# VHH binders against 8-oxo-dGDP phosphatase NUDT18 (nudt18), part 15

Target 1, 325 residues: 8-oxo-dGDP phosphatase NUDT18 (nudt18), of Danio rerio (Zebrafish) (Brachydanio rerio) (q568q0)
Amino acid sequence: MDSQSSILEENLEKILRGEGLEFDSVAEQVDPVTLRKNVCYIVGAVIFNSKEEVLMVQEAKRECYGRWYLPAGRMEECESILEALQREVREEAGIDCQPITLLLVQEQGPRWVRFIFLAEETGGSLKTTAEADDESLQAHWWDRKSPLPLRAHDILSLIDAGLKYRRNPWFPVTQPVDFPCHVVCQRLFLTFISSRADADDRLWLLMSNNNTSHHPRLPIVVSFRTYISKAVSKLIEDCMPSSYISVHIRGILGVQHNGRIPGKTDGICFNTLVLLENTEEGAEIGSPPSLETDCYRWQEVTNQGLKAKIIERIKDGSVLPFQSL
Below, E stands for the ipSAE of ESMFold2; O stands for the ipSAE of OpenDDE; V2 stands for 0.75 times the mean of E and O plus 0.25 times the DockQ between their complexes.

## First folded at step 6 (VHH; framework vhh_7aqx_2)

Design x4 (from w1 with G56R; at its last look DockQ between E and O 0.76; V2 from the best seeds 0.00; counts 0 for: pae E 2.9 > 2)
Fold by OpenDDE, look of step 7:
Structure x4 (fold): chain B 325 residues (1-325), chain A 125 residues (1-125)
Amino acid sequence: as target 1 above (325 residues)
Amino acid sequence: QVQLQESGGGLVQAGGSLRLSCTTSGFTFSYYAMSWFRQAPGEEREFVGAISGSGRRTDYADSVKGRFTISRDNAKNTFYLQMNSLKTEDTAVYYCAKDIFGYSYGLTEEYFDYWGQGTQVTVSS
């Protein structure tokens, strides 16, 4: 096996495990994002107690004063996503928590990303009205049945997601990993599968042809103004005929973030699983779509074990949900 | 074009059984999780159950757990809802839906991109 092929396979396996890879310099000089200036990251926590009550906080903000929401807040400079979550839960609820897994990533373009976690209580005490401050008025364990004036009803689905995950985890534990990134981007695990009636499925990955790197790399797409999800579609449109190609973002395999250097490492790299499908009727789906550019190439995955793993991952849908709002 | 079509609905007595089918076309069926929803008159649409593309994972609403079973035949591009021990409360229009993001366990309607027209299930006392 060519040393290059081995390295690629290893990298693919890392990505599949939710691990990170070093961020490859984006060929285009893209300005770094700066937290609280041109990007906003929000963390939220779904935390249950032994009675399956959910931790709620009463809002102190004027706009939603007295209404209840999940512990959630904006990330601050020089903190990791996990640190931010723990800080917010402590500040708003008085509770110490340990993140279990990401449950959902939500985005409204690169300027607004929300990370929802399933977490568990590890200590602390519920914030009381006597401890009310600008962060929150108080915290409460909600039985999910009693009337509670909610700030927004979107938390109900998040709570349900948390309950469902606890009962039956449908994707591997996924936590942000410490890798510096200067932009909001996606590393694309972009797949094409050719199914043959009487043969094993063939699997291709789209790879970046970078003249500077001796090693095959997964494509990275940077989002500037549009939904992060649209960046994938744009890439596809730019590199191949799109008339009969359907692009399916399946979810996130991993999240890379450092955040230690304000204005330099405030970016996020999402390792995103994407499935391309040929929708042309009668088309011999023997090969991936032709590329119109030399910037990318199709790499067939010949390792049977890795191929099977990837295909099963796709079929099982065992990925972190990524929602565009 | 993606199409989903439900069948198998009808009138059944309480305690009886019914099997719904959803036939699909226009996408690679085995790569997507599929879900059943239902809507009773005057009520909101609610999640019934889901099955992963591979069929290895299933999820059910608490109200139907132990009574309903979801299965799929990927060769036929069809998945099923076997309903046993039916109750009057199970009376609803049943919808099948295609999942967008891997396997979403029927979180919200936003996680589904295609829906069937629905099939009526009526359980009489």
Scores: ipSAE 0.788, ipTM 0.901, lowest interface PAE 0.6, mean pLDDT 92
Fold by ESMFold2, look of step 6:
Formats: structure tokens, sequence, C-alpha cells
Structure x4 (fold): chain B 325 residues (1-325), chain A 125 residues (1-125)
């Protein structure tokens, strides 16, 4: 293999390990997103004590007054996602924490993203009713069995995911990495796999063609006025206009964010694993979809170790889930 | 078009065994996790167990661990639930479901996009 192939393979390995890559510029001119103007990021924590009781916060807001939820809140200017998590847990529950891993990334509408973490207590003291304020009334450890009036039941699956991850992790530890980004976007591991009974699986990745680039790069799609989950479908419609293609976001390999410069670094880049399926009856199994543009090309992954890693992530679902609510 | 069809349900005495099957079509079976759920009358649908696309990873609800086994045959696009030591509490309609993510962490019904019609399992005392 040549030096360009070695660079590509090294970059793919970094993304698979969750290390990220410096954010590339995009051809589309989209103004940077700005926290609390046109994006809203939420952090939430699943934290257990030594008895496997989960940290819960009693809500102070009128519409859910007295109901219980996980510690959660909006990210503020000039902080990283991890800093926001630690601040929110301290403010609402009185507890210091260290993140272990992301458990789930959720979106609700085009400008709302929530990051749910498994984290561990490292200090502090539970907030009591004497310390009640606008953030919360108090905090308690919940045995997950006793009746407790919940603000919403969505947290039950999050708590279960946290327990299962602690006992038997099914994807690598994934935490946001410190790379600035000015837009909300995805860098795509966009895969096509042929599975013939009489031959080894073949794997292709979609690569960008950039005649100013010294090496091949993964495509980036920007979430312009739409759900993050739908941006990849737009790319597919534009370069593979066939009604026989299904697009499946399998999950997130990594999350890149910085947040240090309001209005300039408030974006997020998700490194996303995407699987294409050809639904056409009788289609050539060994050939990826035809491309109707010179902006992209298919690159077969011939390195057997790298191919095996990517296919394993798909077959075992070993990837951080991404949910569109 | 994605299709899931359960079979193998029926009447069985407590302590007996049944094997459920779920046949699938319309997607690349080996790249998706599959799960079994069940629902008794008047109850919420509950998770029974899951198996990854490769078959390397399985998970089970505590209430069935050690008694139920999930397996898959990717050549037949089929996965199975072997139910042993059945109890009257196992009486339910059993559904197979396709995972949205390939192997969901949450294991609640919201993480599954396609469902079978269900097959009745009745365990008599």
Amino acid sequence: as target 1 above (325 residues)
Amino acid sequence: QVQLQESGGGLVQAGGSLRLSCTTSGFTFSYYAMSWFRQAPGEEREFVGAISGSGRRTDYADSVKGRFTISRDNAKNTFYLQMNSLKTEDTAVYYCAKDIFGYSYGLTEEYFDYWGQGTQVTVSS
C-alpha cells in the first residue's frame, strides 16, 4: 500500500478508537452554530453508589414539582460537555463526579441534543431540603425498586443501560474529545457490505474526492435546518438517487466538541457508523451503489484487520447508540 | 419489506419445554441483533432476551436466565428461543423484534423498529 493508503488507515483506526480527527472544513457555507441561540445541548448522568442505588434529583420546576429525575441540565457557554456534566451534577445533587462513558446521544428536533453519561461519584454530599433552590429540592439514592414519583419514565431504560454497561460493556469507552467544530455535523463511516455465501464479505467506504487534498477523507454532512439523523439521507439522495437504497445509522464512534469560543466552537462533529443496504431484487451483491457525482468515490477496505474491526462493530452493535426522539 | 414471523407456540405443562422460531426477510439478517419480548394480559410488554448479529453476545432478563436460551441460524435467517423449565408465569404472547441499532443498550420496546405478530405460549399447572 502507498503512503496515502497508510494515512487513511491510520485515520480510520483513530476514529474507531474514539480519538477523533481534526475537523475538516465543509464546502457548504453555513454560519457557525451558537449555543443557546440556535442549538441547545443537555447533559445527564447515571451514577450508582456501592449498593447499586442510582442518584436521583427532586425537581423544583412548577410543572414537575416534587417529581424525580436523573441529574440533568443545559450546557452553558465556554464549557466542554464533560465540564457541563460535572457542573450540573454538583448544582442539582451536591455530588462531584467523573465521567466513565457516554451511554446514549439523543436528538429532539433540529437544535436539541442530549448526552447521557455513566459516571462515578468522587466526592461531595447529597443536597438536602435545607439546600433547596431553583435547581432542585434535594437528591437521594434510589434503590430502583421502591415507588418513586418520576418526572418521566424515559430514565428507566437509561438506568438499565448504565447497569448493563458496568457489568458487561458492549462498546468501547466513548467520551467527547477536545476538537473544535463550528457546525453540527457527522463525519461518516458510510459502509456497504456484500455478503455472498461462497465468498468473504467485502467492505466499501464512501470517500470524498477533494482535488486540493493530499489524502482521502471521510465525507462530512452538516445538519442544516433538519434532524442530525436525516442529514445522511440527504447526501444519499443527492449522490445515489436510487429508490433501492436503505440508510441505517448504526451509531456513534466518537463525539468531537470544544465550546471554548462562543459562536465559533459551539458545534459538534459526530463520527458516525452508517450501513447501506441495497433492497433491489437481483442486484449485484459485490458492487456498491453507482455514484452520480464526482464528489465521492467508493474505496474497498482491503486491510483484513481493519475490515474485520469495522464489520465486527456492525455485527455486534459495538457502538454508542444515537436516538432520534 | 421487512418481515418477522413467530412460530412454535402452544400449550405445555409446567416444567415442560418449547422452542420458538422467528423467520425473517427483507434485511441483511446477520448484521442486526434480534430480541424476544413477551406480554401477558394486562401487563406491559417485557424484554426476554437478545442476540447480536454475529451471535457472540446474548443478554437475558433475570426472570428467565438459566431457563431460556437464544440462538440464531444466519443461513436460514431464523433465530430461536429455547424455553425450558416453564412456569405458569411464562404464559404470554411472545414477539420477536428487530433492533434499530444492531444491539440496543436500553432493551425497551422503543429501540426496536419491526415486530412479529406474536405467538401464544400457555403454561398450565
Scores: ipSAE 0.495, ipTM 0.774, lowest interface PAE 2.4, mean pLDDT 86
ESMFold2 (binder alone), look of step 6: mean pLDDT 84; pTM 0.859
OpenDDE, look of step 6: ipSAE 0.686; ipTM 0.853
ESMFold2, look of step 7: ipSAE 0.493; ipTM 0.778
ESMFold2 (binder alone), look of step 7: mean pLDDT 84; pTM 0.855
ESMFold2, look of step 8: ipSAE 0.468; ipTM 0.765
ESMFold2 (binder alone), look of step 8: mean pLDDT 84; pTM 0.863
OpenDDE, look of step 8: ipSAE 0.779; ipTM 0.897

Design x5 (from w1 with L107F; at its last look DockQ between E and O 0.78; V2 from the best seeds 0.00; counts 0 for: pae E 3.0 > 2)
Fold by ESMFold2, look of step 6:
Structure x5 (fold): chain B 325 residues (1-325), chain A 125 residues (1-125)
Amino acid sequence: as target 1 above (325 residues)
Amino acid sequence: QVQLQESGGGLVQAGGSLRLSCTTSGFTFSYYAMSWFRQAPGEEREFVGAISGSGGRTDYADSVKGRFTISRDNAKNTFYLQMNSLKTEDTAVYYCAKDIFGYSYGFTEEYFDYWGQGTQVTVSS
């Protein structure tokens, strides 16, 4: 099975690099999601000037009128995620930008997903009060020290993440890739590490048995709307009976979205890194959890270079962060 | 059940050195970044430095860069803070903390779910 194992390893490498994989086998009984009907995607930008001041916009909305926040807004029909980011920064701040990398993916239950980017200014000029409209009142560069009335303080950690990444990146550049999807789903890079005191770690991946492909594939889990973490937890509960297993979404390896055909390509596929931890006190675990279904199987990663790379990324946290609010 | 215990604090003269240890139990140590924080009287708790689960990445507050070094021994479930060239401004209670996320994208208290009891470091002139 050298050809099939080589294909799997090539596909795993693509996913680890953030390149994604096109997939064409999606359950036809699951209705497509529709932007602004049952999914909502928000983009936000962390942008610094040469003095490491951060781009801020003054809110025009009545509930937060005059308060300051990062440039942010909802994705519109027929946009890619990157196009939405560039449009929102231009509309709210007057600034043209080029995305550098995603910094964080956040979910608020089934209500929305937010994509926070580190980006660089490439042109334009700051919106002034003379240009105020219902998008924003004005934009300024903030020195991050002077008092500024913020809409919310959640952005402070995002700004810190942007500075940290600029100075010392801790995960590979990760940007959304152009692959269509009609549902919100996750391709699970789901790992178990078995350890013994006197032996090298072994790495196991959960693989799908019931796909229509002739080669091994990672599982695909469809989310209820945008509720990423619940879909992952539900899969684990359905397949693995032990109360001693803790599920950790370590982060996002990649984001796949197209957005070109409203009502048909409004979905997103997340390539999601998941780690299972045994929480039983005093136990050493040499084997992955038993599975209560024939839909999946555990596959050991025997390629030593690939194994070492994956384990180090897990232990270094070298992955785009994910946060469930 | 998760336990973090600092040790190695004490009184030291300015310019001296001190090594803190944090011994851990109740979780898979190598899966998580660990951090040192400190709190001087009347001040907010502040970040000192962090180390990734593998030990391959470290981050330090600007005030301690070049003087402090964090390391870990995953076989002993222990990580360390080596403090050199100590200043009176380093006087504080030092806490070890376990990261929620494996390696936090921020270094504020909200990213850490378990904390030690603290160990006093006093730097005299």
Scores: ipSAE 0.447, ipTM 0.762, lowest interface PAE 3.0, mean pLDDT 87
Fold by OpenDDE, look of step 6:
Structure x5 (fold): chain B 325 residues (1-325), chain A 125 residues (1-125)
Amino acid sequence: as target 1 above (325 residues)
Amino acid sequence: QVQLQESGGGLVQAGGSLRLSCTTSGFTFSYYAMSWFRQAPGEEREFVGAISGSGGRTDYADSVKGRFTISRDNAKNTFYLQMNSLKTEDTAVYYCAKDIFGYSYGFTEEYFDYWGQGTQVTVSS
């Protein structure tokens, strides 16, 4: 096995396990993002007690005063995503928590990215009205049945996701990993599956063809102002002529974030699983779509174990949900 | 064009069984989770169950757990809802739905991009 192939496979395995890779492929010419200036990250927690009640907080903000929401808030400078979550839950609910897994990532571009966690209570005490402050009025365990004036109904799906995951986890535990990133970007695990009559499926990965790198690398796309999902579409439009290709962001395999240096490492790298599908009726494509650029190349995954794993991951949807709102 | 078509609905007595089918076209069936929903008169549409693209994972609403089973035949682009021990409260229009992301096991309707027209299931006492 060519040393290059082995390195690639190892890197793919790392990504599939939710691990991070070093970020070295972004052009030095891209300005770093700055938290609360041109990027905004929000953390939220779905926390259940032993009775399957969900932790809710009553809003103190004027615009939604008295309404109930999940513990959630904006990340602050110099904190990790996990630290932010723990801080917000403590501040708003009086509860200490341990994150279990990311449940959902939502985005409206780099200016609004929300990380929803499933977490568990480890200590603390419910915030009471006597402890009301600018963060919240009080906290309560909600049985999910009793009437509660909610700030917004979007939390219901989040709660359901949390409950569902607890009952039957459908993707591996996913936690942010500590890797510095200066921009909001996606490392694309971009896949094409070709079906052959009476043969095993073939799996192709789009790889960056940079002459400067000795090893094939997964493509990285940077998002500045638009939806993160659009960056992927643009790449495909630029590289592939095809009006017959549908781009599907299946989910996130990993989240890389550091956040320790304001204005320098406030970025985030999503390791994103993407599936390309041929939308042409009856088209059995034995090969991936032709590329119109030499910046990228298709690499077939020949390792049977790795191929099977990736295909299964795609078919089962065993990835962290990534939602563009 | 994506199409979903339900079949197999009808009138059945309480305690009876029905098998619903949803036939699909216009997309790679095995790449997507599929779900069943139902809507009773005057009620909101509710999740019934889901199955992953591979068929390896299923999820059910508590109200139907143990009674209903979802399966799929990827070669036929069809998935099924086997309904056993039917109750009068199971009376509804049943809809099949395509998952957008392949992981929405009981999520809200926003996670589904295509729906069937529905098939009526009536359970009499």
Scores: ipSAE 0.701, ipTM 0.858, lowest interface PAE 0.7, mean pLDDT 92
ESMFold2 (binder alone), look of step 6: mean pLDDT 84; pTM 0.865

Design x6 (from w1 with F27R; at its last look DockQ between E and O 0.81; V2 from the best seeds 0.00; counts 0 for: pae E 4.2 > 2, unsure alone 63.3 < 65)
Fold by ESMFold2, look of step 6:
Structure x6 (fold): chain B 325 residues (1-325), chain A 125 residues (1-125)
Amino acid sequence: as target 1 above (325 residues)
Amino acid sequence: QVQLQESGGGLVQAGGSLRLSCTTSGRTFSYYAMSWFRQAPGEEREFVGAISGSGGRTDYADSVKGRFTISRDNAKNTFYLQMNSLKTEDTAVYYCAKDIFGYSYGLTEEYFDYWGQGTQVTVSS
């Protein structure tokens, strides 16, 4: 068996399982991002008790004073995403928690990236009004039916997603993996599927030609600030210009972050699943789009088991959702 | 690119059954989750249920669980809603919709990029 082919397939399997891969020297020529200077990360928690009531906090901030929301806040220096989650829930609600899975990753242009978790209570006690401070006024379990003045209604879909995941998980447990990263970037699991009426689907992956290691690797695209979706679209426009190519970010296979060294490891790598479609009417498409540069190459996935796994993830939407707001 | 056409609506007595169909002209049907929504007069659109692109996963609103069944036939590019034990509260215009994410994560209209024109279901008595 070709040792380079088996290494590639092993790395693809790791990414599909959410295990991540280390960075190599390709990203060394880009200035690191810095937390609270040019990146801002927000964590939020969906937590249910044994009666399926959801943990809510009453806001102390003047702009939303007395309104209710999920426990949420900014990541601070020198902490992991999971540490930020646990700290925010403890500070705002008095509750200790364990993460179960990410439910959603969101971006708001250059302003922030938000990580919403399903988590479970492991200890602590609800913050009472006697304990009110600048973080929050109190915390309460909400039955999801009684009237409650919310800060914003965006959390209702998040709460419902948490219930759906508890009842019937539709993607593998996905939590951030401890790998340092100096930029905000995406490792692209970028796919093209050719289909014909009476033939098996063929699956193609975009691979990088500018590999400084001896192992094949997936492309990495660096984002300025938190423009995750624009960086992917720009790469495709540059490499595959066509009015008939449609880009679909299907979701996140994994998240890599460390945060231990301010100004050096404040970045995040998203392992993103992307589907390209040719939207030309009536055309039968047997080959992937032509590439305008030599920086990349299409690689057909000929391992039938691996092909089947990837295609099923795409067709079942079995990935962590990503939203650009 | 994508056109969604509902059919099968009509007038049915309470306790009866009705099957709605949604067809598409696109070849990418199996890559995307599809959802049914409904809207009664004066109300917001309400999620009814969803099915993944392969048909292997389904989800239903609590109000219809056990009474409604969603299925798809990807060879025919057709998506179905079988409604049993109908109640007068089920009276609405029913819409099929294509999910942006490939599985029905969000329940708000912003997460669906293509909608059918709707088919009226009226449950009497």
Scores: ipSAE 0.333, ipTM 0.681, lowest interface PAE 4.2, mean pLDDT 84
Fold by OpenDDE, look of step 6:
Structure x6 (fold): chain B 325 residues (1-325), chain A 125 residues (1-125)
Amino acid sequence: as target 1 above (325 residues)
Amino acid sequence: QVQLQESGGGLVQAGGSLRLSCTTSGRTFSYYAMSWFRQAPGEEREFVGAISGSGGRTDYADSVKGRFTISRDNAKNTFYLQMNSLKTEDTAVYYCAKDIFGYSYGLTEEYFDYWGQGTQVTVSS
C-alpha cells in the first residue's frame, strides 16, 4: 500500500512540474491519428523586441493579402511543436527565435489545435518585401498603437497575454515534452475539494481502476472529433450521472508530443487540471460525488505538501490556459 | 448560482480615493480569479485589474497601475478595488467579474461567466 501511494505521488509531482508520463493506458484498439488527415496543429508566436514591439507578418495568401498577423502556421510531418514554431517564424518573418513558454492552447477538437508561444528573438533579419514569397510578404515590429490592418483581432488578446506573462508570469514555464502519443487525449488531473467547517480542505483525485495494473493511474480520455473539453464532460456524465457536477477545466499542466513517426506518433497528450464542483443544493460538501461505475475511484490526497501544492495551483490559476473556441 | 454585487461607487474629486467592493455568492469563491472592469460613456469596456483566487497574484492595466490596488477577503466572499489618486479619466461604471478558469487576468471578456451590475464612479475636476 505504501509503495503504490508513493508511486502515485511521484507521478503527480512529475505532472505538476510539467513533465511527462509514459502513455501505457491507451487501449490498443484505438487507431493512431495522422497529421493533416484527422488532426491539425498550428503554432503561433508572440515575440517582443526591447521596445515591446510585436513581431508581425504580412500575409501573402489571397484571402487575406496584405493583412497582418502573428507568425503562425501549420505543423508539418516529422517535426516537434518547437521545431514547427521556429520554422514558421523563420519562414514568415526571417527571424530566429527561442520559445520561452507556451502561452495558450486553443482547440476546436483534434482537427484544429493551436499552440501559441511566447518567444524571443535570437537572430535573423526582418523579412523585406524583396524577400516576399508564398509564406509572407514582409515582417515588421509593430508598436501596438499605430494603425495596422490586421487579419483578425484575436491576436490582440494573444499579444496582451504575452505582455502580461512577460511582466508577471502567472504559471510555470511550460514547454512540450518529447513523449510519443498515438492519439489526441487528456490525462486528467480531476480534482474535487471538500471544505469542512473548522478543518483543512480535503482534496480528492479521480483515479482509473484498471484491473490490469495494480497502480492507480490518472484517467485518460481520448478525443476523436469533438472538442477536447467535451471528453471530460462525457466522462463525468458517465461516472456521475446522478450528480449535478460542474466541470471546470482549469488549464494544462503539460503537453506531451513527439511527432517523429507520421501516422503513429502524431498524437498529443494534454495533462489537464480539472476542478469538479458539486452544484446540487444541499449536497454534502464533505465528500466527493458518488460514482456509479467501478471504472474509477476517488483517491484522497493525504500528503499535506502535495495537497497544498495542488490546491495552490487551482486557486492561483497557475496553469497554462486552455481555450475551446 | 453565483451572483456579483458591486458597491462603493460615488462622486469624488480629482486626487481623491474610493474603495469599491464586490460581493459574490457561492461556495467556491476562492477557486476563481476575480476582475474589475470599467466602461466610460461612449467607450468600450476595459480591463482594470484582477486578483487570483488565493489573492497571491494581481494584475493591473497600465492606466491604473500604481494607483489602484485589488485585494480580496475569501472569508467574506468579497474582493476590493482601492482607487487612489483618482483622475477625471477614471470616471466610469465599474464592474466586477468572475473568471471561468482562474487564469484570464482580463484577457478577454469571454473568460468571464458572471458579471455584476456595476457601480458608477464619477471623478470631478
Scores: ipSAE 0.706, ipTM 0.864, lowest interface PAE 0.7, mean pLDDT 91
ESMFold2 (binder alone), look of step 6: mean pLDDT 77; pTM 0.799

## First folded at step 7 (VHH)

Design y1 (from w1 with D59Y; framework vhh_7aqx_2; at its last look DockQ between E and O 0.79; V2 from the best seeds 0.00; counts 0 for: pae E 6.7 > 2)
Fold by OpenDDE, look of step 7:
Structure y1 (fold): chain B 325 residues (1-325), chain A 125 residues (1-125)
Amino acid sequence: as target 1 above (325 residues)
Amino acid sequence: QVQLQESGGGLVQAGGSLRLSCTTSGFTFSYYAMSWFRQAPGEEREFVGAISGSGGRTYYADSVKGRFTISRDNAKNTFYLQMNSLKTEDTAVYYCAKDIFGYSYGLTEEYFDYWGQGTQVTVSS
């Protein structure tokens, strides 16, 4: 096996496990994002107690004063996503928590990303009205049945997602990994599968064809103004005829973030699983779509174990949900 | 064009069994989780259960857990809802739905892009 092929396979396996890769491939010409200036990251926690009650906090903000929401807040400078979550839960609820997994990533473009966690209580005490401050008025365990004036009803779906995951985890535990990134981007695990009635499925990955790197790399797409999800579509449109191709963002395999250097490492890299499908009726799908550019190439995955793993992952949908709002 | 069509609904006595089918076309069936929903008269549509693309994972609402079973035949582009020990409260129009992302196990309706027309299930006392 060519040393290059081995490295690629190893990298693919890392990504599939939710691990990170170094961010080396973004063109030097992209300006870094700066937290609270041109990007906003929000963390939220779904925390259940032993009675399946949900940790809720009462808002102290003027706009939603007295209404209840999940512990959630904006990330601050020089903190990791996990640190931010723990901080917010502590500040708003008085509770110490341990994140279990990312539950959902939500985006409204690169300027607004929300990370929802399933977490567990590890200590602390519920914030009381006597401890009310600008962060929150109080915290309460909500039985999900009693009337509670909610700030917004979107939390209901998040709570449900948390309950469902606890009961039947459908994707591997996924936590942000410490890798510096200067932009909001996606590393694309973009797959094409060709199925033949009498043959094993063939699997291709789209790879960047960078003249500067001796090693095949997964494509990275940077989002500037549009929905993060649209960046993938644009790449596909630019690289191949789109008339009979359907692009399916399946979800997130991993989240890379450092955040230690304000204005330099405030970016996020999403390792995103994408499935490309040929929608042409009757087409013998023996090969991936032709590329119109030399910037990318199709790489067939010949390792049977890795191929099977990737295909199974796609079929099971065992990925972190990604939602564009 | 994506199509979903339910069948197998009907009248059944309480304690009886019924098997619903949803036949699909227009997409690679095995790559998507499929779900069953139901809507009783005057009530909101509710999640019943889901099955992963591979069929390796299933999820059920608490109200039907232990009584209902979802399966799929990827070769036939069809998935099923086996309903046992039916109750009067199971009376509803049952819908099949396609997951957009392939992982929506009872998430909100926003995670589904195609729905069947529904099939009526009536459980009599």
Scores: ipSAE 0.728, ipTM 0.874, lowest interface PAE 0.7, mean pLDDT 92
Fold by ESMFold2, look of step 7:
Structure y1 (fold): chain B 325 residues (1-325), chain A 125 residues (1-125)
Amino acid sequence: as target 1 above (325 residues)
Amino acid sequence: QVQLQESGGGLVQAGGSLRLSCTTSGFTFSYYAMSWFRQAPGEEREFVGAISGSGGRTYYADSVKGRFTISRDNAKNTFYLQMNSLKTEDTAVYYCAKDIFGYSYGLTEEYFDYWGQGTQVTVSS
C-alpha cells in the first residue's frame, strides 16, 4: 500500500522498454478474432548481405508471376509473428534468418496489418530455379541499382528504412513479445503536453477509471478487425467530442502476440504512443482537454526522469513507425 | 494550418557556401522532425537530410554528407541547411518538408505530409 503511483510508474517503464504488460481480464469478455476468418497478418523481411545487397524473391503467383519482391507472406495458425517471418523467408528464399528489429507496422484499413522486419541471414542457401514451387521461383541478392522487374514499388521505402536503421538506429530494438491476446487492440500511451508562461512543459497521460481494477492503468481500445487508427479516433470522439484536437499516432512502443490457440489467441495488443495537439485558433490552453465521461481521467507525469524519457521519445521520434494506408 | 516557407537561395560559385532557412507555423515545431529535399531539372525529388525535433539526431544523403549541416532553432520555429563546398550538381530547387512520423525513417517523399514552395540554388562553375 505504499503508492499506486509506484506501481503505475513501474508498468509505464516496462511498456517504454518494449517488455509489454499482461493483458487485462476485461478484454477477455469481447468475442475473439480468428486468423484468416476476420483478421489477416502479413510479415515481410528486409535482409542485407555484407555488400548491402537486399534479399529478393521472384513471385510464383499468377497475378505477379516473375516479378520480384521482399520475402513476405501471411501468418498461419499456431505460429508467432517471428515464427511466421522465419518460415516465410525459408520457404520463399531458402534462407534462415534472425530478426534484428521491427522497422514498420502498417495497416490497410480493416483488411490486414503488416509487420516489416530488419533481419540477418544465419544459414541456408538461396533458392534456385530448380527448387521453384508455388511459394516462389528463386531468390537473389539485389544490388538495389540494376534493373529488376518489381511486383510493387512500395518495398523501395522499406529497403531504405532498413539501410537507414543499420547505419543509424533511431529507435530501440523492438520485437514482438509473447503475451496472448484474443482481440486486436491498443493499449494507449495517450499524451497531452501543455505549457505555462513560467515553467517547463507539463505532460499528462489518459488513464482508465475501470471499476474492476485496484490500480490505475492505460486505456485499452478494441479495434474492428485490424483497423487500428479508427479505434483510436473513436475513443477520442467518445470522451472528448467538444474539443478541437488533432490525434497523432506517433508509433508503436511494443507488440504483444502469442498465436498458440486458433480462435482464442489470434489477437494482437499494440502499445501505442499517441500525441494530442490543440487545433483551436488563438488558444493558449495550459490544461488537457475536458473529458465528457467518467470512464477516464488525466494523470500528470510528475516523475521528472519518466517525463523526460517520454518527451524524448516524442521529440526525437524514437518510436517504431506506424502507417495507416 | 501547417505552413512551411523556404528562403536563402541564390547564385553561388562552385566551392562556395549558402545557408537556407525554413520558417514554420501551425504545429508544435519542436516535436516534429524536419527534412530537406531537392529537385534538379528533369530529375526526381531527392532526399538531402533530416533533423529530429530536439535537434539531437541528424541524417544525411551520401551525396551531401560532410558538406551540408542541418540545424534548428525551436524558439524561432525555423530550421536551416548550411551548404558548404558546393558543386554544380547541387543546383536544384530545395524544399523543406515535415515528417509524418516525427522522424524520417524513409528517404522518399511519400513519408512527408507538408512541403514548402521551394527556393532555387544555382551553383556555377
Scores: ipSAE 0.144, ipTM 0.596, lowest interface PAE 6.7, mean pLDDT 85
ESMFold2 (binder alone), look of step 7: mean pLDDT 83; pTM 0.851

